# VH-VL binders against b7kms5, part 282

Target 1, 80 residues: b7kms5
Amino acid sequence: DTFETVRNTIRIESEVDESLRQLCHEERITKETWLEAAYLYLCEKPEELAQVIQLAQERLSQRKAIADYKRAKTMQERFL
Short names: E, the ipSAE of ESMFold2; O, the ipSAE of OpenDDE; V2, 0.75 times the mean of E and O plus 0.25 times the DockQ between their complexes.

## First folded at step 17 (VH-VL)

Design t_3 (framework fv_pozelimab; at its last look DockQ between E and O 0.84; V2 from the best seeds 0.61)
Fold by OpenDDE, look of step 17:
Structure t_3 (fold): chain C 80 residues (1-80), chain A 125 residues (1-125), chain B 107 residues (1-107)
Amino acid sequence: as target 1 above (80 residues)
Amino acid sequence: QVQLQESGPGLVKPSETLSLTCTVSGDSVSSSYWTWIRQPPGKGLEWIGEIYYSGSSYYNPSLKSRATISVDTSKNQFSLKLSSVTAADTAVYYCARDYTLDEGSEDFTIYFDYWGQGTLVTVSS
Amino acid sequence: AIQMTQSPSSLSASVGDRVTITCRASQGIRNDLGWYQQKPGKAPKLLIYAASDLQSGVPSRFAGRGSGTDFTLTISSLQPEDFATYYCLQHFNYPFTFGQGTKVEIK
């Protein structure tokens, strides 16, 4: 009747985070429990899960491009 | 699942060039930085250098004059060449994915999340 | 190059023990510090990135703390599979540099 939790840092795009925070506040839930619930829900919805995965992959690609740019710029500055 | 595999001669003569290739599967070499790391027997780890698919590379100053890393996107591979080897270059050589994670603003973090199993290269006459 | 001083070089411990490993950087590296575990004949395995973020799949008994120059890796309750050599790595600037390693041995 108890849960074991794992600590992880979650980095969310600022606009999405704000919207999610507002939703969680209104519904008296947390971002953590929302993520858990959303995942569990999607596990039972294969088509919806596939759509979310595709969207997540697209967003990851965008983040990766930005991250690599930041790295190149910052590391060049530090190295020089 | 991302997998890396080192390949190349396990024995190299002094003054010759050490050549290794890392074959990547489950990910495109165009999506990350790629790194070589080595470990002499019974000793610690040494970062050799990194490369991005665009050709940008950085090397450990201790090896810069001798080390060359390259990428072959068509084969989904990247390679290491180390010239003028001596016994001091005897080591297990690892290739790894050098992943960059966005931390917001201008911040980012780097980690090596996938490694090859490593390949021993012995420099001996 | 930034020097990473890791301590201790080795330690003996028993299953269930709390183990703490320290890494000190010769200059400030913010949170650009990773911890890796290596077992004999195997490649290093990422445990902690960004000084305190736990890599997916790593047990919660592992914890990283610190920022700037002083960092710690803690194993709250040592398990049999935790006997290994641990390395810190800074990636604040080139060249990336490792600590000399800490071998955790069975008492």
Scores: ipSAE 0.633, ipTM 0.893, lowest interface PAE 0.7, mean pLDDT 95
Fold by ESMFold2, look of step 17:
Structure t_3 (fold): chain C 80 residues (1-80), chain A 125 residues (1-125), chain B 107 residues (1-107)
Amino acid sequence: as target 1 above (80 residues)
Amino acid sequence: QVQLQESGPGLVKPSETLSLTCTVSGDSVSSSYWTWIRQPPGKGLEWIGEIYYSGSSYYNPSLKSRATISVDTSKNQFSLKLSSVTAADTAVYYCARDYTLDEGSEDFTIYFDYWGQGTLVTVSS
Amino acid sequence: AIQMTQSPSSLSASVGDRVTITCRASQGIRNDLGWYQQKPGKAPKLLIYAASDLQSGVPSRFAGRGSGTDFTLTISSLQPEDFATYYCLQHFNYPFTFGQGTKVEIK
């Protein structure tokens, strides 16, 4: 009751988003509600949370590399 | 988590080379772009340039002939050398992480999310 | 180089005021615009990226809007900790350039 909600932009890989959207529609929930429930559930399970964290770190590293590649390509085309 | 700290001499004589090092902790210099920004006392911010660890570097044209940014991956550091300094180069110098966020669809955004505390470099005889 | 012009260069305001700062680019920069806050003796702090996206940990009273050449930063209810200098930064093309800054002072 004392916590305000936060409005953010989240960028999810399109194939994952499509699958998650389909699941949420079938279960009559929202992505936001699913995310909150998943996090709260995993907080009770430290070993499983650690596995999720490891995968998230690997995906973050891959996405950084892709972002850096897109940046390099775009800036080269703009002819610094 | 990520912390940046500038180090180097606070006083440099005219015509000499200003040399600064930024030490990075909580992240690898090989994982991002890294930038130098300066601010003359009481004035605004000026982007000096940046480097991607693999050697691509970009500089403000106003400083391009005098500025060199380099990376030392073994020390997890990047540095700035600015040659032939004058009193106009007196400023607080900041290092910063230049983060590239993937937005999909061949798109991205950039922000400077971590900054060093800043170090004043005075150029005087 | 892309010139970034902020207005006003300074303003005086009271706690609780709504404050608006504008930034104009000399050419279109899409939404490649960030807003930074700087307090005396401190490094700048990222507030807004991609013109309108709030950085984590930044209070919701800060809002950015705009695209192309015209951008605004709005503080909906000014707080004592918001008295600072604000800078816009374009990162559409090299060299990256800051606006000249807007100092928000106590009235």
Scores: ipSAE 0.447, ipTM 0.833, lowest interface PAE 1.8, mean pLDDT 90
ESMFold2 (binder alone), look of step 17: mean pLDDT 90; pTM 0.930

Design t_4 (framework fv_pozelimab; at its last look DockQ between E and O 0.71; V2 from the best seeds 0.57)
Fold by OpenDDE, look of step 17:
Structure t_4 (fold): chain C 80 residues (1-80), chain A 125 residues (1-125), chain B 107 residues (1-107)
Amino acid sequence: as target 1 above (80 residues)
Amino acid sequence: QVQLQESGPGLVKPSETLSLTCTVSGDSVSSYYWTWIRQPPGKGLEWIGEIYYSGSSYYNPSLKSRATISVDTSKNQFSLKLSSVTAADTAVYYCARDYTLDEGSEDFTIYFDYWGQGTLVTVSS
Amino acid sequence: AIQMTQSPSSLSASVGDRVTITCRASQGIRNDLGWYQQKPGKAPKLLIYAASDLQSGVPSRFAGRGSGTDFTLTISSLQPEDFATYYCQQHFNYPFTFGQGTKVEIK
């Protein structure tokens, strides 16, 4: 069998990334294969998937707020 | 899904004010930057300016003296006014959503992920 | 304003060809570079953001590379639907600016 991959940058919150890296190291897997496996698992678990989506939406909202603040601050500084 | 739609007169006389509105659906105008971009027929793209839902705005220096962007959160719309138009302002005008992506630390990046279909505005007497 | 220069302005290619478009910034813009595809009568469509990140729904045959001043967009195997005009655009500083575009035409 052949396996084609898509390259993409994953930006993970530092504390979560550290914990995930430790887990992957202990289990001799990669963050990539973890994400793939986790997604595939959740695809078969609709209730759990819904919970993860809700959590992801909350985290996205927080990240978005931070990003917009950074943008506003940086742009103000650049034009002051 | 997010959709943007430009609306306004397709014909404007020289020296008058071009006025366009972008109606956003599928998402709130709140918590985003919104931008206007134009493209003269057969030419490239020019960034006009942007506005945050809170009212903070930036403009292309080439148009700053004439361009005004505003946002109406109650209508889920944002608008462009361009005063003292000439034939050089004839273009397809696009509205788009600016997405700010966190890259950690103090860094971020920006991209336009949703666009309106564009509306042609012709300046002619 | 930061000037974005694309090369070439136009090119002819066949289905299946590998196509490379370059974009050069007049100054360093880190990875604050996006690539857009525009077809006649349509709005631009985001392909790549942050210089190398593929927008959701975009085929994997598209790839963006580069940082600083030199950037490339590559289509590994050109498909019929890929014939269009491509634009790079910098978000590093105001005013945001676009390259002049690269038209990919059928050979």
Scores: ipSAE 0.568, ipTM 0.879, lowest interface PAE 0.8, mean pLDDT 94
Fold by ESMFold2, look of step 17:
Structure t_4 (fold): chain C 80 residues (1-80), chain A 125 residues (1-125), chain B 107 residues (1-107)
Amino acid sequence: as target 1 above (80 residues)
Amino acid sequence: QVQLQESGPGLVKPSETLSLTCTVSGDSVSSYYWTWIRQPPGKGLEWIGEIYYSGSSYYNPSLKSRATISVDTSKNQFSLKLSSVTAADTAVYYCARDYTLDEGSEDFTIYFDYWGQGTLVTVSS
Amino acid sequence: AIQMTQSPSSLSASVGDRVTITCRASQGIRNDLGWYQQKPGKAPKLLIYAASDLQSGVPSRFAGRGSGTDFTLTISSLQPEDFATYYCQQHFNYPFTFGQGTKVEIK
């Protein structure tokens, strides 16, 4: 029996990624196993999962606003 | 989840104005860029233009004098008007969500991740 | 406008073959390139963004490479459902432009 895996692309904010890389290095795990473990843990804790989802929605809104701002600025500069 | 649906007349006479509406469900039209793309029968894809819901818009120069894209936030729709049409404007018209992905630093990526089914508009007498 | 030129315009290959489609930009576009798959009678479907990043739900046999002016889409083991036309598209500058398409036919 082996773990079947799926390849995916994920974008993580640079500062969060640096912190996560350091944690994974110190604990001798990988980012992939961290993600899997975090999700499996939260699946058993509905209230904590809901809190994580709420924070994720806020980060998504922030990242989208930043992305749209950068797009507008860059395309204005290139187009003009 | 997110769905886009084009609507409008399938037949338009030469010299008249082509009008299409894209109805967005499962998402807010006020949250994204939105684009129109067309494909003449048997040919490739042509980007028509885009709009950010606040009114900033950009158009393909080949169509800029004739094309107008607008947003109706109360109906959760965005629309295309193309004036003075000719047979060359016969195409399948697609609406699409125009997603901007943050790449960190001062960079970003754009892609069209949700599309309508497309609607054929024929320009003929 | 940035011209996107695809090669070949069409190709025919067998199930299991490795297929490579190229896309050339008329000027540098960094990695601001996407690949789309379109089956007859259907809307295009996003496969690859940022030149090399696989969209969620797209089989791992699809891979994108390149930056600047030269880009490739590779299908490592062609499947019957990969019969389609493939388009590259740049978003480096307005107007956004597509390549003319590459039709992949399965023998």
Scores: ipSAE 0.475, ipTM 0.847, lowest interface PAE 1.6, mean pLDDT 90
ESMFold2 (binder alone), look of step 17: mean pLDDT 90; pTM 0.931

Design t_5 (framework fv_pozelimab; at its last look DockQ between E and O 0.80; V2 from the best seeds 0.62)
Fold by OpenDDE, look of step 17:
Structure t_5 (fold): chain C 80 residues (1-80), chain A 125 residues (1-125), chain B 107 residues (1-107)
Amino acid sequence: as target 1 above (80 residues)
Amino acid sequence: QVQLQESGPGLVKPSETLSLTCTVSGDSVSSQYWTWIRQPPGKGLEWIGEIYYSGSSNYNPSLKSRATISVDTSKNQFSLKLSSVTAADTAVYYCARDYTLDEGSEDFTIYFDYWGQGTLVTVSS
Amino acid sequence: AIQMTQSPSSLSASVGDRVTITCRASQGIRNDLGWYQQKPGKAPKLLIYAASDLQSGVPSRFAGRGSGTDFTLTISSLQPEDFATYYCLQHFNYPFTFGQGTKVEIK
């Protein structure tokens, strides 16, 4: 009947976000409901889920490397 | 899931060196920042310092001359040494994961999302 | 070092109350501010990072606002489990510094 939602900040790579936004617009859905639906779908697809997880881990590693570099550079500049 | 656990002597004599180790599970200490924070009984929190897995570290100037943080990737641990302790160093010592989140462009944010339960270290003769 | 001043140091409130805690930085720290909750005998728990971003799993009744020097943490409707001490933390520059804390007590 009603849903309880949780607020979260989601940051998406710009090109991916644009593509996803376009898709959602065309399909008259939201990124939030797309994420929910995609997750629920994948919960029933263990092999596909594993593939998505692996891809997500790779992307996270890339983001982490970038973030750490930004931190090191910026904090060095601020501290000096 | 990520878990941190502090270990070390709960009692240290004045002028001696406080030594603590944080054991991390559920996450690798590699490619990560790790931090130590302390809290004297009934008081607020004080940031001690941090270390990156590569060995680079930053310290609170209030403790820099006495504090040394190190990391052991082979054991998935990082440690704190605080020399020449006094009663003022009596506190609960926490280790925490110091996470860096990408925010796009040149922006990033830092937060401590996983903490150890803390270990009380009392400095007393 | 950047000084973080919280207000008030303590407050008494009842379940259902709206609670607001403020934190002021001695200099501009952009949105590099976190809010942490600590219960007696427990480690601090991350509530909000980057001034207004809610950590996953944190109830929506918690909200962070502000940028620059003035920040607020609001609990829209205080729950029994919310009685605790809250700390702000700046991580704009070294050394990272905490506010002195705000103890939220039951009235």
Scores: ipSAE 0.594, ipTM 0.884, lowest interface PAE 0.7, mean pLDDT 95
Fold by ESMFold2, look of step 17:
Structure t_5 (fold): chain C 80 residues (1-80), chain A 125 residues (1-125), chain B 107 residues (1-107)
Amino acid sequence: as target 1 above (80 residues)
Amino acid sequence: QVQLQESGPGLVKPSETLSLTCTVSGDSVSSQYWTWIRQPPGKGLEWIGEIYYSGSSNYNPSLKSRATISVDTSKNQFSLKLSSVTAADTAVYYCARDYTLDEGSEDFTIYFDYWGQGTLVTVSS
Amino acid sequence: AIQMTQSPSSLSASVGDRVTITCRASQGIRNDLGWYQQKPGKAPKLLIYAASDLQSGVPSRFAGRGSGTDFTLTISSLQPEDFATYYCLQHFNYPFTFGQGTKVEIK
């Protein structure tokens, strides 16, 4: 009955990360426990979970487009 | 879960064209970069090239423009053609997801996170 | 093309050993380097990206270091499942190139 944990690397937009760090500091919690609590809370709220998934999909699409744009631009510049 | 699977003939005659297809499941071929890599038996890995799903592509110049990668969105797959093959083209061919990770500012990183199982193509008369 | 030189080409080690593999680029590649593990008959598996970042699900005994031209992969306390061939890959510029590989064998 111990907590088995995994170690992960994540990339968070700097403005969001700053806000999340401040929240965790003010509430005296950790990012890890906030993430766990947020997920567990949403698991029992289907409509709220769907809204979060939609937002996550939008953010993923935007971040992928930005990353691919930066890759194409940078590689063109390095090539020429 | 993302899965990639190579398919195509295992034997190709010299001077002919090697043609392979990678079928993507658990992800859309219309979403990012895709790459082909090969490995001659007992040898190291060689990057062949990549394609961005909209059609732009980049190739290893060591293949002297013999390589062409294309996307078929209707079948959710991407393909490799390698023309004028010789025995030196005998290898295990892998397809892989070619992921671009945003690192903020003007930066990014690249990694190949999902690979097919590989398919051996032998060039022999 | 940017040449990636790994050393050693092979090594023998025992379970529990600390293993260090090096990769050197022929020009500066910043941190645009990944490490891949390949077992016989299998596709390579991503271990490390951006020179030092662990891929999800990779044990913390794997560690990547370096930037510019000199990079290392270290395995602390080698495990039975770590006997494999390891490749570095640069993605700084086209063509993307792998090192020649380092085979880690049981002693």
Scores: ipSAE 0.517, ipTM 0.851, lowest interface PAE 1.3, mean pLDDT 91
ESMFold2 (binder alone), look of step 17: mean pLDDT 90; pTM 0.925

Design t_6 (framework fv_pozelimab; at its last look DockQ between E and O 0.86; V2 from the best seeds 0.58)
Fold by OpenDDE, look of step 17:
Structure t_6 (fold): chain C 80 residues (1-80), chain A 125 residues (1-125), chain B 107 residues (1-107)
Amino acid sequence: as target 1 above (80 residues)
Amino acid sequence: QVQLQESGPGLVKPSETLSLTCTVSGDSVSSTYWTWIRQPPGKGLEWIGEIYYSGSSNYNPSLKSRATISVDTSKNQFSLKLSSVTAADTAVYYCARDYTLDEGSEDFTIYFDYWGQGTLVTVSS
Amino acid sequence: AIQMTQSPSSLSASVGDRVTITCRASQGIRNDLGWYQQKPGKAPKLLIYAASDLQSGVPSRFAGRGSGTDFTLTISSLQPEDFATYYCLQHFNYPFTFGQGTKVEIK
């Protein structure tokens, strides 16, 4: 089999990234292949997928709130 | 998926007010900033301004005295009004989602990831 | 306002060519620079954000580099669908400003 890959920029919360990196190191896999595998697994688990989506939405909301605050603060400082 | 659609008169007389509305679907206008950008025929792009759902807005100084952007959360829309128009205001007007992404620490990034198809507004008597 | 100067204003190239477009800011803008592609009669499309981050779904032949005042967009191997006008955009400070654009035409 052959694979075609797509480059993506992924930013992960530092504590989560560290834990994930450690896990991948111990299991001799990569974060990329872990993400692929996790997604494929969840595609076959609709209830679990729904739970992950909900969690992801909550985390996204938190990130957005933080980002908006940072933007407002930084742009105000730059503009003034 | 996120979709934006501009609507409004395609013809405006000089000295009148240009009025456009952007209807957003697939995302709430309360989720981020929303931007208007215009492009005169055969020319480059000009940032007009932005609106946040809270009502906070920023404008290009070149248009600040004439431009007003507003948001209607109940309709999931945001609008642009440009007063005292002249032929120089003839352009394709785009609305876009102005997305802010957290980059950690004090950093963040901004990009316009979804755009309307644009609507031509011609200023002519 | 921060001025964004693109070069060249236009260029002719063939399929398979390596194409490089430059954008220079009148002052330091860190990595707050985006690249957009626009085809005739269409809205601009986001290619690169934060100077070098590739937007999801954008082919890997597109690459953005640079920080501070000098930025480049490179198409490693030009494809037929890449003939378009490209714009850089700074969002370091208000007002956000675009470069004048670079039209990539068929040789």
Scores: ipSAE 0.496, ipTM 0.864, lowest interface PAE 0.9, mean pLDDT 94
Fold by ESMFold2, look of step 17:
Structure t_6 (fold): chain C 80 residues (1-80), chain A 125 residues (1-125), chain B 107 residues (1-107)
Amino acid sequence: as target 1 above (80 residues)
Amino acid sequence: QVQLQESGPGLVKPSETLSLTCTVSGDSVSSTYWTWIRQPPGKGLEWIGEIYYSGSSNYNPSLKSRATISVDTSKNQFSLKLSSVTAADTAVYYCARDYTLDEGSEDFTIYFDYWGQGTLVTVSS
Amino acid sequence: AIQMTQSPSSLSASVGDRVTITCRASQGIRNDLGWYQQKPGKAPKLLIYAASDLQSGVPSRFAGRGSGTDFTLTISSLQPEDFATYYCLQHFNYPFTFGQGTKVEIK
């Protein structure tokens, strides 16, 4: 039988993506199957899932601050 | 879940000041940019302006002399004042979350992902 | 200000049709373009950001393409809930500007 898939875009920090690409290459898996496996694994582990969520929240906050800084700088330059 | 709700008078007399408030729930008003957009009945959308919670703001030049957007972090709200209104200011007014997505390097993108329901403001005697 | 011109202003289509809406910018805006859907009496809803990126919860039958000045929104198989008005928005430079809208009506 076939999997139903959804096409999405995601943005990963370049250093993390490079490490993930290397891992997937070494293990002969795809980035997509790694993401699916990681989520399914964590669903059975509430404490570990909570830790991942906390780290994700920290990274989101950091990326948001960086994004707002880039916007302010770039829009100022474009506006001038 | 993030929700936005506009509130304010639905009828404003010409030459007076239109005043609207957007109440944010499920997110902090200090987390991102916030924007006001309007739509005259049966017509298209017009960007009014935006604010970052610290007070930095940008306005559509067509409205800059009359429009002021402000933030009240204690109430988790942001507001629009539009002075000296005329019948041309009759519109549905929307508030929206004005999100900046990091795209790495020196790049970013912007989108309006959460909108209020909209409130009709009629300018009439 | 950057002018955004949508084509067509309206169109009639049947359920199952492939629909394409175009948006042209008066100057290059990179991929700083979003597509929004609006139903009568409702607020606009984000469909596509960064010209081609599908917003979470939006069906995959919606696809955005383009960069620079020429952009398209395609609905591969029109559904009953897709009859609405569609707007493009550029956020490359102030003021942010919308296209005039494209109304997709039932034939």
Scores: ipSAE 0.480, ipTM 0.823, lowest interface PAE 1.4, mean pLDDT 91
ESMFold2 (binder alone), look of step 17: mean pLDDT 91; pTM 0.930

Design t_7 (framework fv_pozelimab; at its last look DockQ between E and O 0.83; V2 from the best seeds 0.00; counts 0 for: pae E 2.7 > 2)
Fold by OpenDDE, look of step 17:
Order: sequence, then structure tokens, then C-alpha cells
Structure t_7 (fold): chain C 80 residues (1-80), chain A 125 residues (1-125), chain B 107 residues (1-107)
Amino acid sequence: as target 1 above (80 residues)
Amino acid sequence: QVQLQESGPGLVKPSETLSLTCTVSGDSVSSSYWTWIRQPPGKGLEWIGEIYYSGSSNYNPSLKSRATISVDTSKNQFSLKLSSVTAADTAVYYCARDYTLDEGSEDFTLYFDYWGQGTLVTVSS
Amino acid sequence: AIQMTQSPSSLSASVGDRVTITCRASQGIRNDLGWYQQKPGKAPKLLIYAASDLQSGVPSRFAGRGSGTDFTLTISSLQPEDFATYYCLQHFNYPFTFGQGTKVEIK
């Protein structure tokens, strides 16, 4: 099989990234192939997928709240 | 899926007030900054201003004295009013969602990921 | 306000060509720059954010580079659907400002 890949920037929370990096190192895989495999696995597990989606939504909300705060703070500083 | 739709009169007389509304679906207006951008026919883009659901707003100084943006969380809408219009205000008006992401440390990313289709407003007698 | 100067204002190219558009800011804006594509009668579409990050769903032939004052958008191999007008946008400071646009036309 041949694959066409798409390059994306992925930002991971530092503690999660470190843990994931360690796991990938131990298992001789990459974060990219881990994400691909995890997604494909979850595609066949609707209940688990729903749980992951919910968790992802919560984490996104948290990131967004932080980002909005940073934006407000930064833009005030820059504009003053 | 997030969708934005502009609505309002396509024709406004000089010196009157231009009024537009952006209806948002697939996302709550309480979750982001919301922006108005305009484009005169055959010309470039101009940022008008933005509003956060808390009521905090920022405007282009070129339009600040005339522009008012408001948000209605109960209707999931935000609006633009531009007073004392002239022919120079003839443009396609877009509403857009500001998406903000954490980049770590003190940094954040901002971009307009969803846009309305735009609505032409012509200022003419 | 921060001025964004795009170059060129227009260019003609053929399918398969490498196309480069530049945007210069009147002052340092770090990586707070986005690239948008607009086709006639349509709203702008986000291509690149944070100067070099590719928006999801955007083909990999699009690439953004630069930081500070000088930025580039490159289309490695122009496709038929890429003929459009492109705009850079700075959001480093208020008011947010666009470049004047670059129209990519078919030769």
C-alpha cells in the first residue's frame, strides 16, 4: 500500500505530549501513526469514540477559555 | 456545522443608518469573538470591528464614530449599525467568527474560519 | 494602523506553475498573519494562520512562511481551482488590516 500524507501543525498540552512521546518511543511508533491508529480504532468503536469526543470537546473548551484570556491580555498590552 | 448568514436592507439612503444582522447556527455566540468585515465593489477588505459575548467590542478607528456592534445571545445573533452613511459605505458586508487557540506560554492564534456569504449594501438616493 | 503591502497586485500563471505572493508589514507583527483566498462572488476562505500553519482541508501545495515583517504564500503547483484573489491579514494589533490583495489569473 502507498499513502499520501498531509502536513499539519499539532499543538499538544505539554504533559500529555511528554507522556505520549514516551509511549511512542517505547513502542517504536510515532505520534502521527499513533493518532492515525487511534482514530481508525475508534471508528470501529462508536461508544468509545463518543467518550473521546466528549473529552476532546471539554479540553477544547478549556483551551479556548485560556486563549481568550491570553488574547484579551495581550491585545490590551499591545494597544496601550 | 457552523454557519453565518447576513441579513438586512440592501439599499440605504445617504445620511441614514445601515443595519445588518448576522445569524449564527451550529455554534453559540457566547463562545467567540464575532467580526464584521466589508469589501467595496472591486476593492479590498476592511475590518470594521468585533464583539465578544460579554459586550466588549473593538472598532476600526476609521469607523469608530459611526459603527456599533451588538450581540443578542437569546437569538444567537450579532448586529452592525453604521450611521450617517455615504456612497463610500457601499460594499459587501461579511460577518465572521474569530477563532482563538492556545499556542502555549503567552501566545495565542487568531483567525476567521467561518464567514457569511456576504450581503451587498448600496448607499444611494 | 499597521500597513500590509502585498506584491504583486496581480500575476498571470499557468496550471502547474509555482506561484509566490509576498506581504510586508509596516512593523513587526511576529507570526500574527493569515492568508485568505477569495473567489468572485464568494467570501474569503482561510488558508494559512499563524503565518505558516495550514488550515485543515487546505491542500498541501499551499505554504506560508515568514515572521516579523516579511511573509510569503507559495503555491507549489498551481491548480485550476487556485485562480483567485489572495489577501494577507495581520491581527497583531488593532485595527486588523488586510493587504490590498493579489489576483492570480490564468495566463
Scores: ipSAE 0.606, ipTM 0.893, lowest interface PAE 0.7, mean pLDDT 94
Fold by ESMFold2, look of step 17:
Structure t_7 (fold): chain C 80 residues (1-80), chain A 125 residues (1-125), chain B 107 residues (1-107)
Amino acid sequence: as target 1 above (80 residues)
Amino acid sequence: QVQLQESGPGLVKPSETLSLTCTVSGDSVSSSYWTWIRQPPGKGLEWIGEIYYSGSSNYNPSLKSRATISVDTSKNQFSLKLSSVTAADTAVYYCARDYTLDEGSEDFTLYFDYWGQGTLVTVSS
Amino acid sequence: AIQMTQSPSSLSASVGDRVTITCRASQGIRNDLGWYQQKPGKAPKLLIYAASDLQSGVPSRFAGRGSGTDFTLTISSLQPEDFATYYCLQHFNYPFTFGQGTKVEIK
């Protein structure tokens, strides 16, 4: 098989996305190439990768809490 | 990684209470909404209700007078009780993790991403 | 309650066929719709959420479209492992309701 790309949807917190877009613009790269480069770089750095994973788990918990709050609020309003 | 397993009696007499427990491993019951869904043999799926670990619950109105969902955080379990059962309550019962995804602008979506394997409960004399 | 009507109730198709299943809501539900696959004796499996977003690990031959009241699930090239029953689910308002299912069978 040859190199292929996959089309995916991801959801990024808006403040982080704005900062990442600005960085990519300034460095004249794309968000996609930044993500690929960041992962490939961290693959060679197990300790640093573990730190990134820990931060990602913390952010996941925060995003779940926000989502659950929105659901409870919205469904209460719709159900009543 | 996350696993759900239903347990409880497979045979229940008419007019009695159906009682099922879902044991969660690889996740905490305090992390999500949790849902019960049932499927009569050879038929479609029916949403029974949901619970958030704090005790907030929502039920299908057709079952609300008979259904109670509860959480036991010390055992990492949530449960369904359905009172006054009849033959119409014969079904495979599934528990599921009910994940809420933030979509921004006061918007959200949800999906059932982990399911138990299901347990058949037969209501028969 | 919001009624979800799937069509067809069943279909027969060959490996490699393009298959389309429709789901129609009795009122507008925005994009608050998911698609689930169920094989005999197994629990349902999430395929598509938010009408069009592919769940992790689901093959790209599955695609969801639609908003409002009319939704479709398309399998672009049917594979042997795709013979199953497919359900749509609305989660716009309580009670959450499933379509009656579409059984996809081998011809």
Scores: ipSAE 0.391, ipTM 0.828, lowest interface PAE 2.7, mean pLDDT 90
ESMFold2 (binder alone), look of step 17: mean pLDDT 92; pTM 0.946

